# Designs tried in a protein design chat: VH-VL binders against FAD synthase (ribL). Part 3

Target 1, 153 residues: FAD synthase (ribL), of Halorubrum lacusprofundi (b9lsn4)
Amino acid sequence: MTRVVAQGTFDLLHPGHVHYLEDAATYGDELHAIVARRTNVTHKPAPILCAEQRRDMVAALTAVDEAHLGHPEDVFVPIQRLDPDVIVLGFDQHHDEADIAAALAERGIDCRVERASGRDPRYEDELLSSGDIVDRILKQRGSDCDGAREGQR

## First folded at step 6 (VH-VL)

Design m1 (from k2 with light chain W31Y)
Fold by ESMFold2, look of step 10:
Structure m1 (fold): chain C 153 residues (1-153), chain A 121 residues (1-121), chain B 113 residues (1-113)
Amino acid sequence: as target 1 above (153 residues)
Amino acid sequence: EVQLVQSGAEVKKPGESLKISCKGSGYSFTTYWIGWVRQMPGKGLEWMGFIYPADSDTRYSPSFQGQVTISADKSISTAYLQWSSLKASDTAMYYCARPYKFGDRYAFDIWGQGTLVTVSS
Amino acid sequence: DIVMTQSPDSLAVSLGERATINCKSSQSILYSSKNKNYLAWYQQKPGQPPKLLIYWASTRESGVPDRFSGSGSGTDFTLTISSLQAEDVAVYYCQQYYSLPHTFGQGTKVEIK
């Protein structure tokens, strides 16, 4: 059984997350998703939902066989524990494949690194990021006053 | 030298609590699963579960889930098996064991000497 | 859970003769992509902890005598002791580590006849 690992924040779920996890699942027989801790999300706004809730929502997706919480200090701890055959990076994830491969080799993890495909919008007004969803909510529901301008935060 | 050294034999009464220990040495304790195996008198080996000390990820056999607690203290390289309320049926030899590589899909190459637990009225 | 069933429960074998122990799993424990069977064999002598003999169904652990060999694939596995020695009197267990929970066979006691 080929074990695949995917990882990400997975805050407010959207079709981009589902595409990523479905694409990752095609690389093997068993997909494990690692859900980042709030303390490890440094390149974007802090997630809205707690890590346990995000993990539970990801675990419920058909493509995912098991979901795990990330380690607060060393993101490679759960990867080493799982000893996967392949890690699939998200389309837009900032990590360089070569740097990840080097870090895996340093830790004795014999694992292939791949990157998932992107997902284009398929429907009018579709949102494909948690940030866009938050922005939409603030724009549509962030004002109590008639005639208020759309919120942009 | 890679070793697992267990705490000594215990004689207990039903209803009492118990915590037995397994100290690892000679290897990177936090990066290997460490497991517990029960052997009832005259019976075979039963995998109870294991723990990954680096993040405390703990897995139980369904037969033992809720019956025991597996834990570890990585600062002293020690794993534990504990009961909140012993039963006579808990009388057995208990082994700790370590797989030969990190990851959960490897055989056990290092075993502790065993801890005999006797529970009788 | 994957159930591991050994046969026989016990056997008596003359010194120097061949001993064969069978182990069946309730479902395949072959990882087809890597051609690996997640099957181990252990020896347990009286009053001692188990000792790893064979892993990956057929790979001998370091320091284990050549007379011990493992074979089989998928669901059917065997441990063979080609020439039984006095020190081989023990109980032998198979174990799968393909999936959680890991499970052992019930054991096979080997004695000198």
Scores: ipSAE 0.547, ipTM 0.833, lowest interface PAE 2.2, mean pLDDT 91
Fold by ESMFold2 at other seeds, look of step 9:
Structure m1 (fold): chain C 153 residues (1-153), chain A 121 residues (1-121), chain B 113 residues (1-113)
Amino acid sequence: as target 1 above (153 residues)
Amino acid sequence: EVQLVQSGAEVKKPGESLKISCKGSGYSFTTYWIGWVRQMPGKGLEWMGFIYPADSDTRYSPSFQGQVTISADKSISTAYLQWSSLKASDTAMYYCARPYKFGDRYAFDIWGQGTLVTVSS
Amino acid sequence: DIVMTQSPDSLAVSLGERATINCKSSQSILYSSKNKNYLAWYQQKPGQPPKLLIYWASTRESGVPDRFSGSGSGTDFTLTISSLQAEDVAVYYCQQYYSLPHTFGQGTKVEIK
């Protein structure tokens, strides 16, 4: 049985997240998703939702067999614990496959590194990032100091 | 030399609590699962569960879920098996064991010497 | 749960003769893409902890005499002791570690005839 690991923040879930996890699942028989803790998300705005809630939502997705919280100090702790056969990086994740492969080899983890395909928009006005969702909420429900629009729905 | 050293034999009465220990040495304690195996008198081996000390992820056999608590203190390289209220049926030898690699799908290559727990009135 | 069934329950063998122990799993424990069977054999002598003999069905652990060999694949596995020695009197257990819970066979007691 091939074990696959995917990792991400998974804040406000959107179709991009679902596509990533569905694509990752095609690489093996069981998919484990590691949900990053707030303190480990430093390259973008902090997540809106707490890690436990994000983990629980990811665990409910059909493609995911189990969801795990990331480690506060060492991202490789849950990866070593799981000893996966494949790690699938998100399409837009910044890490070089070679750098991740080197870090795994240094730790003795016999694991293939792959990268998921991107998600093309499927519907008009589809939001494919947590940031876009937050922006839409602020526009429709936010303060009128930036000019609330009459009649928005 | 990789070793697991368990706490000494225990003689207890029903209803008492107990916590037995397993100290690992000679390896990176936090990066290996450490498991517990029960052997009732004259019977075979039963996998109870294991813990990953680095993050305390703990998995139990369904037969033991809710019956015992597995824990670890990584600062002293020690795993624990604990009962809140012992029963006579808990009389057994208890072994700790370590898989030979840091994943959860490996055989146990290192075993502790065992801790005999006797529960009798 | 994957059930592991050993046969026979006990076995009496003369010194220097061959001992054969069978283990059957209730479902395949073969990881076919790596050709690995998640099967281990342990030896337990009276008053001692179990000792790993064989893992991956056929790989001998370091320090284990070459008279011990493992074979089989999928659901049917065999431990063979080619020439029984006095120190081989023990109970032998198979174990699967393919999925949780990791389960042991009931054990096979090997004695001198």
Scores: ipSAE 0.536, ipTM 0.836, lowest interface PAE 2.4, mean pLDDT 91
Fold by ESMFold2 at other seeds, look of step 10:
Structure m1 (fold): chain C 153 residues (1-153), chain A 121 residues (1-121), chain B 113 residues (1-113)
Amino acid sequence: as target 1 above (153 residues)
Amino acid sequence: EVQLVQSGAEVKKPGESLKISCKGSGYSFTTYWIGWVRQMPGKGLEWMGFIYPADSDTRYSPSFQGQVTISADKSISTAYLQWSSLKASDTAMYYCARPYKFGDRYAFDIWGQGTLVTVSS
Amino acid sequence: DIVMTQSPDSLAVSLGERATINCKSSQSILYSSKNKNYLAWYQQKPGQPPKLLIYWASTRESGVPDRFSGSGSGTDFTLTISSLQAEDVAVYYCQQYYSLPHTFGQGTKVEIK
């Protein structure tokens, strides 16, 4: 059995996440998803939902055979534990495939690195990022601070 | 030298608790699964489950799920197998073993010496 | 669960003669994309823990005498001892490590005639 690993934050699930995981699943026979811990998300806003909830939601997707929590200190711990045949990067993930492949080879992990395709919007007003969903919520249901600037000098 | 050294033989009565140990040395303890294998008297080998000490990911054979607890203390490079209430049918030799590579799809190349557990009234 | 079935249950062989042990899995344990069979053989001598002999169906573990060889693919596997010696009296087990739970065959006891 070809084992595939995908990883991400998977905060507020959206069709972009589903597309990524479905595309990743096509690379093998079983798909394992690694869900990043809050402390591992340092270059963007912290996820809204706790890691266990995000893991459970990802595990419920039909494309995913098993979902795992990331390691709080060493991102390679679950990767070594799983020893996958293929790692599929998300379309928007910045990492260089060759650099990741080299880091895996240094650790004795014989693993191909691939990149998933992107998902174009299919519907008007479709949201394909957790950030866009948060922005929509704040605009529609959380605009309290917008009114406060009219009372300032 | 890569070694797994197990705790000594145990003689117990039904209903007692027990925790046996397996100490690894000579290798990176946290980056290899450690498995437990039961051998009842005159019987074959049965895989009970294993643990990945780095993150405590633990997997059980369905026939042992809920009957034993597998754990590890990575600070002292030691894995454990424990029962909350022993039965006479738990009388067996128990081995710990390590696969030859990280990952869960590899054969066991290093075995502990075994811990004989005898449960009798 | 993948069931591993060995045959025979016991085998008596004269010194210097060939011993053959069969192992059959209830489903294929071949990883087709890498052409690897997830099959190991272990030797357990009386009073000792099991010892790895063969992995990947045919790869001999370091320090194992070359009279031991493994063959087969998919669901049918064989351990061969080409010239049985006195120290080969043991029980031999096959094991699949293709999927969890990892399962062992029932064992084959090899004796001297």
Scores: ipSAE 0.561, ipTM 0.839, lowest interface PAE 2.1, mean pLDDT 91
Fold by ESMFold2, fold request of step 10:
Structure m1 (fold): chain C 153 residues (1-153), chain A 121 residues (1-121), chain B 113 residues (1-113)
Amino acid sequence: as target 1 above (153 residues)
Amino acid sequence: EVQLVQSGAEVKKPGESLKISCKGSGYSFTTYWIGWVRQMPGKGLEWMGFIYPADSDTRYSPSFQGQVTISADKSISTAYLQWSSLKASDTAMYYCARPYKFGDRYAFDIWGQGTLVTVSS
Amino acid sequence: DIVMTQSPDSLAVSLGERATINCKSSQSILYSSKNKNYLAWYQQKPGQPPKLLIYWASTRESGVPDRFSGSGSGTDFTLTISSLQAEDVAVYYCQQYYSLPHTFGQGTKVEIK
């Protein structure tokens, strides 16, 4: 069995996440998803949801055979534990394939690195990032505390 | 020399608790799974489960899930197998073992000498 | 669970003769894309822990004599001792490590006739 690893924050799930994980699953027989800890998300805003909740949501996706929490200090700990055959990076993930391959080689992990395809928007107002979802929520439900309440209805 | 050294034989009564140990030396303890294998008297080998000490990820054979607890203390390079309430059917030899590589799909190349557990009233 | 079945249960062989042990898995343990069979053979002498002899179905562990060889693929595997020595009297186990739970065969006792 070919074991595939995908890794990401997976905060507010969106169709981009589903596409990434479905594409990653095509590289092998079982897909393991590693959910990043808040302490290891330094390239973008910290996730809104706790890691355990994010892991449980990812685990429920049909493409995912198992979801795992990342390690707070060394992101390669679960990768070594799983000893995957393939690591699939997200389309827009900030890591360079060559840099990841070098880090794996330094650790003796015999694993090829691939990158998932991107997902084109398919619907008029589709949101494909957690940041865009947060912005939409704030715009539509960021309460106006200075406003009067609507009258009796 | 890579070694797994187990705690000594135990004689117990049904209902008692027990924790046996397996100390690893001569290798990077935290980056290898460490497993437990039961052998009942006159019987074959049964894989019970294993633990990855670096993050304490623990996997059990379905036959042993809920029957034992596997744990590790990486600060002293030691894995444990424990029972909260022993049964006479727990009488067996218990081995710890290490796969030859850091993943979970490898054969066991290093074995402890075994810990005999005898449970009798 | 993948069931591992060994045959025979016991085997009596004259010194210097060939001993052959069969192991059959209930499903294929061949990882076809890497051409690897997830099968190991262990030797266990009385009062001792098991000792790894063969992994990947046919690769001898370091320090194992050349008279031990493994073969087979998919679901059918054999361990061969080409010329039985007195120190080879033991119980031999096959094991799959293809998927959890890892499972062992029931063992084959090899004795001198």
Scores: ipSAE 0.521, ipTM 0.830, lowest interface PAE 2.4, mean pLDDT 91

Design m1 (from k2 with light chain W31Y)
Fold by ESMFold2, look of step 9:
Structure m1 (fold): chain C 153 residues (1-153), chain A 121 residues (1-121), chain B 113 residues (1-113)
Amino acid sequence: as target 1 above (153 residues)
Amino acid sequence: EVQLVQSGAEVKKPGESLKISCKGSGYSFTTYWIGWVRQMPGKGLEWMGFIYPADSDTRYSPSFQGQVTISADKSISTAYLQWSSLKASDTAMYYCARPYKFGDRYAFDIWGQGTLVTVSS
Amino acid sequence: DIVMTQSPDSLAVSLGERATINCKSSQSILYSSKNKNYLAWYQQKPGQPPKLLIYWASTRESGVPDRFSGSGSGTDFTLTISSLQAEDVAVYYCQQYYSLPHTFGQGTKVEIK
């Protein structure tokens, strides 16, 4: 059986996450998702939700056969443990495919690197990023500070 | 040289607890699964489960889930097999073993010498 | 669970003659993407731990004599000892490592006739 690994923060789940994981699943027979630890998220704002909750939510998705917590010190630990056949990068993930392939080869992991397709918006008011969801929440909940917001214009 | 050295034979009574050990040397202990295999007297080999010491990911055969605890202390390169309450049916030889590569889909190339556990009144 | 069934349970063979042990899995353990059968053979001599002989169904482990060979694919596998020697008296086990739990065959005892 072909084992596929996908990796991400998976904070506030949105249709972009679901598309990524569904696309990754098409590369093999088992999809293992690795959920990044807060300490390993250095290129964007820290996740809102704890790693265990994010792992549990990802594990519940139909496309995912198993969800794993990332390692706090070495992101390659779970990848070595799983020894996957394919790693699928997210569409917008900033990592260079060649750099990932080199890191895998250095560690003796015989693994193909692929990149998932992107997802276009399908609805007028659809949110496809955790940042947009957070912004929407802050905009709607900002009325809780009605007096302060008025004075801070 | 790569070695797995197990703790010595044990003679126990039903209901007692027990923790046996398997110490690895000569390789990177944390990056290989360590498995446990039971062999009841005069019987064949049974895979019990294994642990990945780097992150403590632990997998059990369904037949042994809840019957034993597999653990590791990576600071001393040692894996453990533990019972909270032994039964006479736990009388067996117990082997630890290591696959030849870091993944979970490889054959066991290194075996410990075995630990005989005898549980009797 | 993938069930591994060996035959025969016991085999008596004259020195220098061929010993053949069969192993059948309840489902295919061929990983077609890698063109590999996830099957190993182990030898266990009296009073000793098991020793790996063959992996990937047909690849001989380092230091294992040429008289040991493995063959087969999918669900049917064979261990052959082309010319049995006295030190080959042992129990032989097949094992699949295709999926968890990793399961062993029940063993085949080989004796001198």
Scores: ipSAE 0.546, ipTM 0.836, lowest interface PAE 2.3, mean pLDDT 91
Fold by ESMFold2 at other seeds, fold request of step 10:
Structure m1 (fold): chain C 153 residues (1-153), chain A 121 residues (1-121), chain B 113 residues (1-113)
Amino acid sequence: as target 1 above (153 residues)
Amino acid sequence: EVQLVQSGAEVKKPGESLKISCKGSGYSFTTYWIGWVRQMPGKGLEWMGFIYPADSDTRYSPSFQGQVTISADKSISTAYLQWSSLKASDTAMYYCARPYKFGDRYAFDIWGQGTLVTVSS
Amino acid sequence: DIVMTQSPDSLAVSLGERATINCKSSQSILYSSKNKNYLAWYQQKPGQPPKLLIYWASTRESGVPDRFSGSGSGTDFTLTISSLQAEDVAVYYCQQYYSLPHTFGQGTKVEIK
């Protein structure tokens, strides 16, 4: 069995997440998804949902055979534990594939690095990021204008 | 030298609790799974489960889920097998074992000496 | 769960003769892309812990005598002792480590005839 690892925050799930995980699953027989801890999400706003809830939601996706919590201090702990054959990066993740491959080799993990395909919007009003979903909620249901939808200046 | 050293034999009564230990030395304890194997008197080997000490990820055979607790204390390089309420059917030899590589898909190359647990009234 | 079935349950062989133990898995344990079978053989002598003999179905562990060999693929595996020695009297177990739980066969006792 080819073991594939995907990693992400997976806060508010959206079609971009589903596409990423479905594409990652095509690289092997068993897809493991690692859900980042809040303390390790430093490049963007902290996730809204707790890691356990995010893990449980990801585990429910058809493409995912198992979902795991990331390690609070060392992101490579669950990767080493799983000893995967393939790691699939998200389409827009800025990580250098060569740097990731070097870090894996340094740790004795015999694993190739791949990158998932992108997902184009398919519906006019589709939201493809957790941030956009949060912004929509605040605009439509937020209390900053007594719940009124924010207007454009 | 890579070694697994287990705690000594135990004689217990049904209903009592028990925690037996397996201490690893000579290797990076936290980066290898450590497993437990039961051998009932006159019977074969049964895989019970294992733990990854670095993050405490723990996996059980369905036959042992809820019957035992596998844990580890990485500060003293020790894994544990625990019962909250022993049964006579828990009478067995218990081995700890380590795979030869850090992933879970490897054979056990290092074994502890075994801990005999006897549960009788 | 993958069930591992050994045959025979017990085997008596004359010194210097060949001993053969079969192990069958209830499903394939071949990792096709690496061409590796996730099968191990262990030897257990009385009063001792198990000792790894063979992994990946055919690879001998360090320090294991040449008379021990493993073969087979997919679902059917064999442990062969080409010339039985007195110290080879033991119970032999196969184990799959393809998927959890990592089940063992029931064991085969090898004795001198």
Scores: ipSAE 0.490, ipTM 0.818, lowest interface PAE 2.5, mean pLDDT 91

